# Miniprotein binders against q96jn8r1131to1294, part 58

Target 1, 164 residues: q96jn8r1131to1294
Amino acid sequence: TLEFLENHGKNILLSNGNRTATRVASYNQGIVVINQPLVPQLLVQVRIDFLNRQWTSSLVLGVITCAPERLNFPASACALKRAAWLLRGRGVFHNGLKICEKFGPNLDTCPEGTILGLRLDSSGGLHLHVNGVDQGVAVPDVPQPCHALVDLYGQCEQVTIVNP
Short names: E, the ipSAE of ESMFold2; O, the ipSAE of OpenDDE; V2, 0.75 times the mean of E and O plus 0.25 times the DockQ between their complexes.

## First folded at step 6 (miniprotein)

Design z11 (at its last look DockQ between E and O 0.02; V2 from the best seeds 0.00; counts 0 for: pae E 13.9 > 1.5, placed apart)
Fold by OpenDDE base, look of step 6:
Structure z11 (fold): chain B 164 residues (1-164), chain A 82 residues (1-82)
Amino acid sequence: as target 1 above (164 residues)
Amino acid sequence: SEEEKRIEELLEKILKLLEFAKELAEEGDPEKARRLLEMAKILIELLMRIAKELGNEELLKLAEKLLKEAEQILKEVEEKLK
């Protein structure tokens, strides 16, 4: 069963069998990692449950290739400087550096109810899915094992892991 | 129009300042974050004035939202500076 790990950002409260993450304070400290590593053909999806429009920006979605169980999470995903491939806004980032300016929809403007998915293809390409639609390869060759990461940042205050 | 362009540029500056301030605060430079937030507030207030002058209620609401965000971030940053 896909769940968020107990090792998470300081402002996160897990519920619903650790399938729902809620950021209960501020705008940051909201990183969560899904327990099972991504494997080819496994689609991992999260639904944006609640957006607090008090804040700007929104969730960051991506993968990490370091061991998540003992990772000391920074306040935001953008501060991850190693082993991180992230989707923020329309950009793709690797270890904090933007490697693609425009990819897929703008995550900062995805409304509540949006279902975002990550999937590795057989060649190690990381795909973004939006409401079930494959947006293409965001990262062409992701080291494995890797774990899906969600940063409940800014507007995004709650997400839930959903089945495909 | 020139006015629209000015507003868009101002808005972009505000948003960038807020985001940069967030990052700096998280990266251990709360003082610089504070300075940026203060600047952001000034620009937001300018935006509010412009909105009122133009009678643009939507812009005013946006400015008010941004002000609240800036103030909340500033509050947290100031706590770090104690």
Scores: ipSAE 0.237, ipTM 0.693, lowest interface PAE 1.7, mean pLDDT 92
Fold by ESMFold2, look of step 6:
Structure z11 (fold): chain B 164 residues (1-164), chain A 82 residues (1-82)
Amino acid sequence: as target 1 above (164 residues)
Amino acid sequence: SEEEKRIEELLEKILKLLEFAKELAEEGDPEKARRLLEMAKILIELLMRIAKELGNEELLKLAEKLLKEAEQILKEVEEKLK
C-alpha cells in the first residue's frame, strides 16, 4: 500500500495510516516522499485537501533519485540541488534550474479537490496527471529508481494519497 | 518564547478552522466542512500532545474542550451528508 515515509519535513504530521500529510506550522518544512519508488504502471496520486489562500505559492511535485529514508530535507524542495526534478507553478526544474517555462496547469492555482498524479512511462519519462488526465511528459528520461515527492509549500497544508 | 509562539499559532489556526467549518456547515457545503473539522481534530490532538509535554493542565483542558466542540459540529455535518 502507498504511504508517506516517516522521514519527512519538520512541520509535517502524518495521519490516516500515513496516507495523509498535514503541514502544521509556518509555510515550509513540508517535504514528504512516497514509500515506494516509481515503476512503470504505478500511478501515484495525491488529492489537495486543504489550501490556505493567504500564501501566493503552492505545492511542489516531483521526483528524487537519492534514497529518501535517511535524507536530510531542506526547508523547501527547490533547495534540492542534486538528483531532483520538480514541477513548480507552471515550470519544470532540474536540480534548482528551470528547464521548462510552461508545462501542464499552474500548480499555484489548482483548487482543493484537485488530484495530481505522477507515473513513469517505459522510457523513463515522467508524466503528470491532473484529475485523471495525462498532461504528457514533463521530464523525458528520469533515472531509476526514483521517488515521488510532494512539498506542502505555502498554500498547500494537506494532501492525501488516493487510489486511481 | 518560541514554545509560546508555536502554541499561539496552533491555537489561532484551530479556532479559524472551527469558525470556517461552522460557516460551511450552515452555507450548505458540508463535505468541505467535514474536511476542515478533520484537520482541526488533527491539530487539536497535536495541541494535546504539546500540553502533556509541558505539564500544562489549563492548555490540556482547553484542547479537550475544542475537541468536544469539533466533534459536536462534525456530528451535525455528518447528519446532513446521510
Scores: ipSAE 0.000, ipTM 0.376, lowest interface PAE 13.9, mean pLDDT 87
Fold by ESMFold2-Fast, scan of step 6:
Structure z11 (fold): chain B 164 residues (1-164), chain A 82 residues (1-82)
Amino acid sequence: as target 1 above (164 residues)
Amino acid sequence: SEEEKRIEELLEKILKLLEFAKELAEEGDPEKARRLLEMAKILIELLMRIAKELGNEELLKLAEKLLKEAEQILKEVEEKLK
């Protein structure tokens, strides 16, 4: 069963059997990581449950290739300078460097109810799924093992893991 | 139309300042973040005055939202600077 790890950003509260993550303060310190490594064919999905329109930016998702169980998370995922591939807004980022200008929909504008998914293909390509639709390869040849990460940043104050 | 373009340019400047200030606050340059936030607040106050003069209620609500965001980030920055 997929769950969020108990090691998470300090503003996170887990509920619903560790399947729902809520950011209870501020706009940052909201990183959560899935408890199982992202292996080929595994589709990890989260639903956006609640957006706070006060903030200008929203959730970030992607993968990290370091062990997450004892990581000291930075205030935001984009501050990870090693072992991180992230989707933020319309961009793809590797260790803080923008490697793609425009990929998929703008994550800052996805409404409540949107289901976002991450999947590795058989060649190690990282795919983004939006409401069940494969957006294509965001990152080729991701090192393994890797772990799915969601940063409840800005507008996004709650997500829930959902099964395909 | 020139008025509309001026408002759009002002909004773009404000949004860029806020995003850069958040990055600096989070990545360890709170002094620069504070300066950017003070600049953003000045521009947001200008946007609020423009909105009031135009009677544009939606623009005023947006400016008030941006001011609250700037003030929240500034509080966190000020705590780091203590």
Scores: ipSAE 0.299, ipTM 0.687, lowest interface PAE 3.4, mean pLDDT 88
ESMFold2 (binder alone), look of step 6: mean pLDDT 84; pTM 0.808

Design z11a
Fold by ESMFold2-Fast, scan of step 6:
Structure z11a (fold): chain B 164 residues (1-164), chain A 81 residues (1-81)
Amino acid sequence: as target 1 above (164 residues)
Amino acid sequence: SHMEELVKEVLELIEKMRKLFEKAIEATDPEKKRRYLEMARILFELASRIARRANLPELLEEVERVFEEVMRELKEAEEKG
């Protein structure tokens, strides 16, 4: 069963059998990681449960290629300068460098109820799914093993892992 | 940091760019080909910016030369495929 790891950002509270993550303070320190490596064909999905429109930007999701169980998470996923491939807004980022300007929908404008998914294809391409619709290859050749990461940043204060 | 570190950084970006073009030429999936080329273009821009800001015209010329060579190779592969 997919769950969020007990190692997470300091503002996170896990509930619902570690399948719901809530950011209980501020706008940052909200990184969570899925407990299972993202292997080809596994679709990891989270639903946006609650948005606080006090903030401008919203959640970030992607993968990290370092072991997450003992990692000291930075305040935001975008501060990861090593081993990170992230989707933020419409951009794709590798270790803080923007490598694509326009990919998929703007993640800062996805409403409550949106289901966001990450999947590796058989050749290591990272795909974003939005409400079940494959957006295409965001990142080719993701190194393995890798782990799905969600940063409850800004507007996004709660997400829940949902099964396909 | 000294000038040698900046030169090394730019040369590593050039090599990464070259490998992305090789992957693009080999790719059969048009979506992945497009992503490789997009990433290679970004690395070209970054390498050029670093060389220009460091006032290293010889290094900038090398960045531009390599980019021109791999673009030519891509065009030839497309025409002969």
Scores: ipSAE 0.000, ipTM 0.436, lowest interface PAE 10.6, mean pLDDT 87

Design z11b
Fold by ESMFold2-Fast, scan of step 6:
Structure z11b (fold): chain B 164 residues (1-164), chain A 81 residues (1-81)
Amino acid sequence: as target 1 above (164 residues)
Amino acid sequence: SHMEELVKEVLELIELMRKLFEIAIEATDPEKKRRYLEMARILFELASRIARRANLPELLEEVERVFEEVMRELKEAEEKG
């Protein structure tokens, strides 16, 4: 059963059997990680439940290749300088460096109800799925093991893990 | 309406407070339990402050009633554990 880890950003509250994550304060300190590593062909999905338009940017989604159970998370996922591959807005980032300008839909504009998925292919390519549609390979050759990460940044104040 | 917006905000804070107590009751890790109880108390204080400043005494009574209910549940759970 897929759940968010109890190690998370300080503004996060987990509920619904650790399947729902809510950011209860500010705009940051909202990183959560899935409890099981992404193995090839596993599709991990989250639904955007609540957006606060007070903020301009929104959630960040991606993977980390370090052990997450005792990691001291920074205020924002984009501040991770090691072992992180992230999708923010329309960009793809590796360890804080933008490696692609335009991939998939703009994550800053996805509405409530959007289902976002992460999946590894057999070659280690990281795929983004949006409402069941594979957007293609965002990041090639992601090292394994890796773990799915969601940063409830800015507008995005709540997500829930959705079973396939 | 501004008043309707404030009432809605307070009711949402009450629901978040209930959920924080539920998580704290189920937590076995003392640090996690302490953290979520601290968050719940912050939400209680915020909800109470909003209700007082808006001069909504019935809403303040509701905030206080719910807080007393969840504190009782916490105490009962601790006595069983």
Scores: ipSAE 0.000, ipTM 0.097, lowest interface PAE 19.8, mean pLDDT 81

Design z12
Fold by ESMFold2-Fast, scan of step 6:
Structure z12 (fold): chain B 164 residues (1-164), chain A 82 residues (1-82)
Amino acid sequence: as target 1 above (164 residues)
Amino acid sequence: SEEEKRIEELLEKILKLLEYAKELAEEGDPEKARRLLEMAKILIELLMRIAKELGNEELLKLAEKLLKEAEQILKEVEEKLK
């Protein structure tokens, strides 16, 4: 059973059997991580439940290759400098460096109810799924083990893990 | 048009300032973050004036949203500085 880890950003409250994450303050400190490694064929999906349109930017998702259970999370996922591949806005980032300028839809404009998924293919390519549609390979050759993360940044104040 | 290009450039500058200010606030330079947020507010107020002159309600709403964001971050930065 997929759940968010109890180790998370300090503005996060978990509910619904650790399947719903809510950011209860500010615009940051909202990183959550899935409780098991992202292995090939595992599709991890979250639904955007609540957006606070006050903020310009929104949810970031991706993978980290460090052990998350005791990790001291930075204020935002983009501050991770050595172990992270992230999708933010329309960009793909590796350890703070933009490696692709335009991939998939703009995450800053996805509405409430959008289901975002992460999956590794058999070659280690990281795929983004949007409302069930595979957007293609965002990142090739992701090192393993890796862990799916969601940063409830800016607009995105609540997500829930959903089954495919 | 020339005016549309100026608006796009102004908006891009505002968004970059807000992004950089948030990074600095998060990575431990709140004084610099405050200066960038104050600069962003000046540019946002200019954008609001332009939107009103053009009667562009969508642009005005966007500028008001950006101002609210800048003010909220600035408030949090200033509290940390105290």
Scores: ipSAE 0.373, ipTM 0.720, lowest interface PAE 2.6, mean pLDDT 87

Design z13 (at its last look DockQ between E and O 0.02; V2 from the best seeds 0.00; counts 0 for: pae E 7.2 > 1.5, placed apart)
Fold by ESMFold2-Fast, scan of step 6:
Structure z13 (fold): chain B 164 residues (1-164), chain A 82 residues (1-82)
Amino acid sequence: as target 1 above (164 residues)
Amino acid sequence: SEEEKRIEELLEKILKLLEWAKELAEEGDPEKARRLLEMAKILIELLMRIAKELGNEELLKLAEKLLKEAEQILKEVEEKLK
């Protein structure tokens, strides 16, 4: 059973059997990580439950290759300078450096109810799924083991893990 | 129009300053973040003035959101500086 880890950003409150993450303060300190490694063909999905439209930027999602259980999370996922591949806005980032200008839809404009998914293919390519639609390979050859990460940044104040 | 281009350039500057300020606050340079946020606020006030002069309610609403965001980030930065 997929759950968010108890190790998370300080502004996060977990509920619904650790399947719902709520950011209860500010705009940051909202990183959560899935409790199981993202193994090939596992589709991890989260639904955007609540957006605070006062903020300009929104959630970030991706993978980290370091062990998450005791990791000291920075205020935002994009501050991770090692072992991180992230999707933010329209960009793809590796360790804080933009490696692709435009991939998939703009994550800053996804409405409430959007289901976002992460999956590794058999070749280690990281895929983004949006409302069930595979956007293609955002990152090739992701090292393993890796862990799915969601940063409830800015607009995104709540997400819930959704089974396929 | 040339006016639309100026507004787009101003928005780009504001968004870049806010993003850089957040990055610096998170990387442990709150004094530089503070300076960038004060600069962003000046540009946001300019955007608000332009929006009011044009009667552009969407742009005014956007500028107000950006100001609220800048103020919140500044509050976080000031807490680190104490």
Scores: ipSAE 0.236, ipTM 0.638, lowest interface PAE 4.1, mean pLDDT 88
Fold by OpenDDE base, look of step 6:
Structure z13 (fold): chain B 164 residues (1-164), chain A 82 residues (1-82)
Amino acid sequence: as target 1 above (164 residues)
Amino acid sequence: SEEEKRIEELLEKILKLLEWAKELAEEGDPEKARRLLEMAKILIELLMRIAKELGNEELLKLAEKLLKEAEQILKEVEEKLK
């Protein structure tokens, strides 16, 4: 069963069998990691449950290739400087550096109810899914094993892992 | 229009400053974050003036929201500076 790991950002409260993550304070310290590593053709999806529009920016979605159980999470995903491939806004980032300017929809403007998915293809390409629609390959060759990461940042205050 | 372009550019600058400030605060440079937030506040206030001059209530509401965010972040940053 897909769940968020107990090792998470300081402002996160897990519920619903660790399938729901809620950021209960401020705009940051909201990183969560899904327990099972991504495997080819496995679609991992999270739904944006609540947005707090007092903040700018929104969730960051991506993968990490380091061991998540013992990771000391920074205040935000953008501070991950190693083993991280992230989708933020419309950009793709690797270890904090933007490697793609425009990819898929703007994550900062996704409304509540949006279902975001990550999937590895057979070639190691990381795909973004939005409401079930494959947006294409965000990262062409992701090292494995890797874990899906969600940063409940800015507007995004709650997400829930959902089944495809 | 020229005015719309000016507003969009101003908004973009504000948003970048807020994002940059948040990142700097998180990276252990709260003083720089503070300075950026002060700059953001100045620009937001300018945006508010523009909104009022144009009678654009939606823009004014946006500016007010941005100001509140800047102030909230500034509050947290200042706590780190104590």
Scores: ipSAE 0.330, ipTM 0.751, lowest interface PAE 1.3, mean pLDDT 93
Fold by ESMFold2, look of step 6:
Structure z13 (fold): chain B 164 residues (1-164), chain A 82 residues (1-82)
Amino acid sequence: as target 1 above (164 residues)
Amino acid sequence: SEEEKRIEELLEKILKLLEWAKELAEEGDPEKARRLLEMAKILIELLMRIAKELGNEELLKLAEKLLKEAEQILKEVEEKLK
């Protein structure tokens, strides 16, 4: 089954059979990774369970293309300088560089209950789903294998893996 | 000390979550109240783990009391959702 990987940010507590990730301190150190690589038939979905309005920005969603089991994660996903494709705010980032200013919704304003999904299409394109609705291709031709990543940053303190 | 400060911050967060959940249960948002209570239980479990590691029986009894309170409120909220 899909679970968050045991290798994660220092401020994360896993629960609910490792399907729920909670950031229990500070505003960062909240990176989690799904335990299986994306394949074309796999839709990985997480629900935003808890937001803390004290912080300004919110979660980052994306993929990493290197093996996640032995990585030392940085304090935040935006510091990943290689093998990373990230959705942050409305932007798309590759290895720390913004490559698209506006794609999909603004992640900083998604409310509690929002279900965010990632999948690969047959061409290796990365799709974002929001509440079941495909937002189109965020990243063409992502190298495989890749793993879905969520950074419980800022406002976002809890997410849960949910079934499609 | 650093450990005492971390315990105080964790307790403060737990208490705020419980208060918020009670308000939401009373004001008609029981689904959000349920999620706040589930978050509180996760943090209370962490507090219990810390208490056991320190051998702090007073802290452990406090955490157990908070867990029982959270579970009682959760039962009331779940009845409203039926």
Scores: ipSAE 0.013, ipTM 0.537, lowest interface PAE 7.2, mean pLDDT 88
ESMFold2 (binder alone), look of step 6: mean pLDDT 84; pTM 0.812

Design z14
Fold by ESMFold2-Fast, scan of step 6:
Structure z14 (fold): chain B 164 residues (1-164), chain A 82 residues (1-82)
Amino acid sequence: as target 1 above (164 residues)
Amino acid sequence: SEEEKRIEELLEKILKLLEMAKELAEEGDPEKARRLLEMAKILIELLMRIAKELGNEELLKLAEKLLKEAEQILKEVEEKLK
């Protein structure tokens, strides 16, 4: 069963059998990681449950290739300088460097109820799914093993893991 | 129009300042973060004035939202500086 790891950002509270993550303070310190490596063809999905539109930016998601169980998370996922491939707004980022300007929908504007998914294809390409629709390859050749990460940044204050 | 282009450039500059300020606050340079936030507030107040002069209510609401965000981050930065 997919769950968020007990190791998470300090503003996170886990509930619903560690399948719901809530950011209870501020706009950052909201990183959560899925408890199992992202293996090819596994679709990991989260639903946006609650948005606070005070903030200009929102949820970030992607993968890390370092061991997450004892990682000291930075305040924001984009501050990860090693082993991180992230989707933020419309951009794709590798270790804090923007590598693509426009990919998929703008994550800063996705409404409550949106289901976001991450999947590796057979060639190691990382795909974003939005409400079940494959947006294509955001990142080619992701190293293995890798772990799905969600950063409840800014607007996004709650997400829940949902099954396909 | 050239006017719309200038507003877009101003918005981009404000958003970059807010992003840099958040990063600096998170990385442990609250003094620099505060300076960038003060700069962002000046540009946001300029944007608010432009929005009022144009009667652009959407732009005014956006500027007010940006100001509230800047002020919220400033409070957190100021607590670190104490």
Scores: ipSAE 0.296, ipTM 0.650, lowest interface PAE 3.1, mean pLDDT 87

Design z15 (at its last look DockQ between E and O 0.85; V2 from the best seeds 0.00; counts 0 for: pae E 8.1 > 1.5)
Fold by ESMFold2, look of step 6:
Structure z15 (fold): chain B 164 residues (1-164), chain A 82 residues (1-82)
Amino acid sequence: as target 1 above (164 residues)
Amino acid sequence: SEEEKRIEELLEKILKLLERAKELAEEGDPEKARRLLEMAKILIELLMRIAKELGNEELLKLAEKLLKEAEQILKEVEEKLK
């Protein structure tokens, strides 16, 4: 079963068999990681359950390729400077550097109920799914193994892992 | 202290969630009311753990009362969704 790892941001509370992550304080320290690496044909999906619209920015979604079980997470995903590929706002970032100006929807405007999915294709391309619709390749060649990451940042206060 | 400030912020958030959930249940949006109540329950259970760790019986009693209130409102909301 897919679960969020027990190693997570300081402000995260896990519930629902570790399938739901809630940021219980502040606007940051909300990084969570899925317990299984992505493999071809595995679609990892999370649903945005709760947004606090008083913040302007929202969740970050992506992957990391370093071992997540004992990693010391920074306050926000944007501070990950190694082994990270992130979707933030409209952009795609690698190790903190923007590598694509616009891909998929603006994550800062996704409403509650949006289901966001990540999968690898057979060539190591990272695909984003939005409400079941493949948005194409966000990152063409992600090293394996990698783990899906969600940063419950700003507006985003709760997400739940859901089945495809 | 910082811990007391954290508890105060958590309580404020819980109370706002419960207030908003009651409003939404009355205004005819029970699905959103349910989501707010589930979030409130998660935060109340966190508050209960903090109260137990501190040995703060007064805070624990408050958290238990809030949980009971949240569960009662949730029951009413779930009846509207049936």
Scores: ipSAE 0.012, ipTM 0.540, lowest interface PAE 8.1, mean pLDDT 89
Fold by OpenDDE base, look of step 6:
Structure z15 (fold): chain B 164 residues (1-164), chain A 82 residues (1-82)
Amino acid sequence: as target 1 above (164 residues)
Amino acid sequence: SEEEKRIEELLEKILKLLERAKELAEEGDPEKARRLLEMAKILIELLMRIAKELGNEELLKLAEKLLKEAEQILKEVEEKLK
């Protein structure tokens, strides 16, 4: 069963069998990691449950290749400078550096109810799915094992892991 | 105190969620109302934990009251979703 790990950002409250993450304070400190590593043919999806429009920006989605159980989370995913591939806005980032300017839809403008998915293909390519639609390869070769990461940042205050 | 302020902010957020949920239900968007109520319940449960940790029985009672209210509204909203 896919769940968020107990090791998470300081402002996160887990519920619903650790399948729902809620940021209960401020606009940051909202990183969560999914327990099972991404493997080929596994689609991991989260739904944006609630957006608080008093903030700017929104969730960051990506993967990490370090051990998530021992990770000391920074205040935001963008501060991860090692072993991180992230989708923020329309950009793709590796260890804090933008490696792609425009990819898929703008995550900052995804409305509530949007279902975002991550999937590895047989060649190690990381795919983004939006409402069931494959947006293509965001990262061509991701080291394995890797874990899906969600940063409940800015507007995004709640997400839930959903089945494909 | 800082703790009191945090509790106040949490209470305010809960109350706003409940109020907005009511409005959305009246406006014909019961699904969104349901989502807000679910979030409210989560925050209320947090409030309950805080109350217990502080030994604040008054706050605990208030949280329990809010939970009952949220659940009642949720029942009404769910009826509209049928």
Scores: ipSAE 0.024, ipTM 0.481, lowest interface PAE 3.8, mean pLDDT 91
Fold by ESMFold2-Fast, scan of step 6:
Structure z15 (fold): chain B 164 residues (1-164), chain A 82 residues (1-82)
Amino acid sequence: as target 1 above (164 residues)
Amino acid sequence: SEEEKRIEELLEKILKLLERAKELAEEGDPEKARRLLEMAKILIELLMRIAKELGNEELLKLAEKLLKEAEQILKEVEEKLK
């Protein structure tokens, strides 16, 4: 049931029943969004399939609270100035503003095979999971409905949705 | 050492210039992005010279990687400017 939406960044190709996203050009225009709202306790997971070590930064992961089906995506997720909470490197960002300096592991250094997960707790706290390990609450009180977003930026050229 | 501090400061400046150039290119300011990328290339070439003088192969490979990234972003920016 979990798939990437057909509305995505222009450098993305979807395959494997819309469960694999590949960025086929450049370093940006690689935003994908999960087709179902992130409801409390749903764990959405993606595996990093392929890294191009040419680039200095890597994927961004988070949630948006606007409707994604017809959204005109910017070149990168961190350019979203409204309704976006994102994890990039070690930082947590809200609408392009860094709100936490150091949270969880550095996403720019996660190797191929890493499984990254997003989950809302019962209080609306957004959790990051790394290889099955809950990193804690990155963002409290996320408004609902919200949608899980992955930006295949820089090094990260392919991800696949995986079941818990 | 003073040389180690100089390398760390130079690398930090390069990384900040590349990050800012990518932001500007993505936000639709390719002219400013181009200027920052040209500055980054000059600093990267200085880093390469330092790496060669020290015989530091790892630092040289890092500088070459940074140069390749700068050149690829610059190519895209220049296409927008045509």
Scores: ipSAE 0.401, ipTM 0.741, lowest interface PAE 2.4, mean pLDDT 88
ESMFold2 (binder alone), look of step 6: mean pLDDT 85; pTM 0.827

Design z16
Fold by ESMFold2-Fast, scan of step 6:
Structure z16 (fold): chain B 164 residues (1-164), chain A 82 residues (1-82)
Amino acid sequence: as target 1 above (164 residues)
Amino acid sequence: SEEEKRIEELLEKILKLLEEAKELAEEGDPEKARRLLEMAKILIELLMRIAKELGNEELLKLAEKLLKEAEQILKEVEEKLK
């Protein structure tokens, strides 16, 4: 079964059998990682459970290609300087550099109840799914193994893993 | 209108300053983050004055939200600078 790893950002509390992640303080230190590598055909989905709309930015999601079990997480996912491909706001980022201006919906405005998914296609392209709708290839040729990451940043204070 | 343009430009500047300040605070330049946050607060106060003059309640709420965010980031930056 899919769960969040017990290694996570320091402001995270896991519950519901490690399927729900809650950020209990501040606006950052909220990185969580799925316990299994993201292999082709695996669709990993999280539902946005709670938004604190005092913040201008919201969750970030994507993949990392380093081993997450003992990783010292930075304050935010976008501070990862290597081995990270991330979707934030309207952009796609690789190691902190914006590589696409507008891809999919603005993640800073997705409401509570939104289901966000990550999937690799057979060619290694990373896809974002929003409420079941494939947004297309955000990142081609993701190196493997890679791991799905969610950063409960800013507005997003709780997410839960959901099955397709 | 000119006033709508001015509001859009102020919002863009404020949002850029807040985003840069968060990055700097998180990546280890709290002194620069502090300076950007103080600049953001000045621009947010200007936006609040504009919103009040126009009677634009939504814009005032947005400005108050931005001020709260700037102050919370600044609090974390101040803790790092101690």
Scores: ipSAE 0.374, ipTM 0.728, lowest interface PAE 2.8, mean pLDDT 88

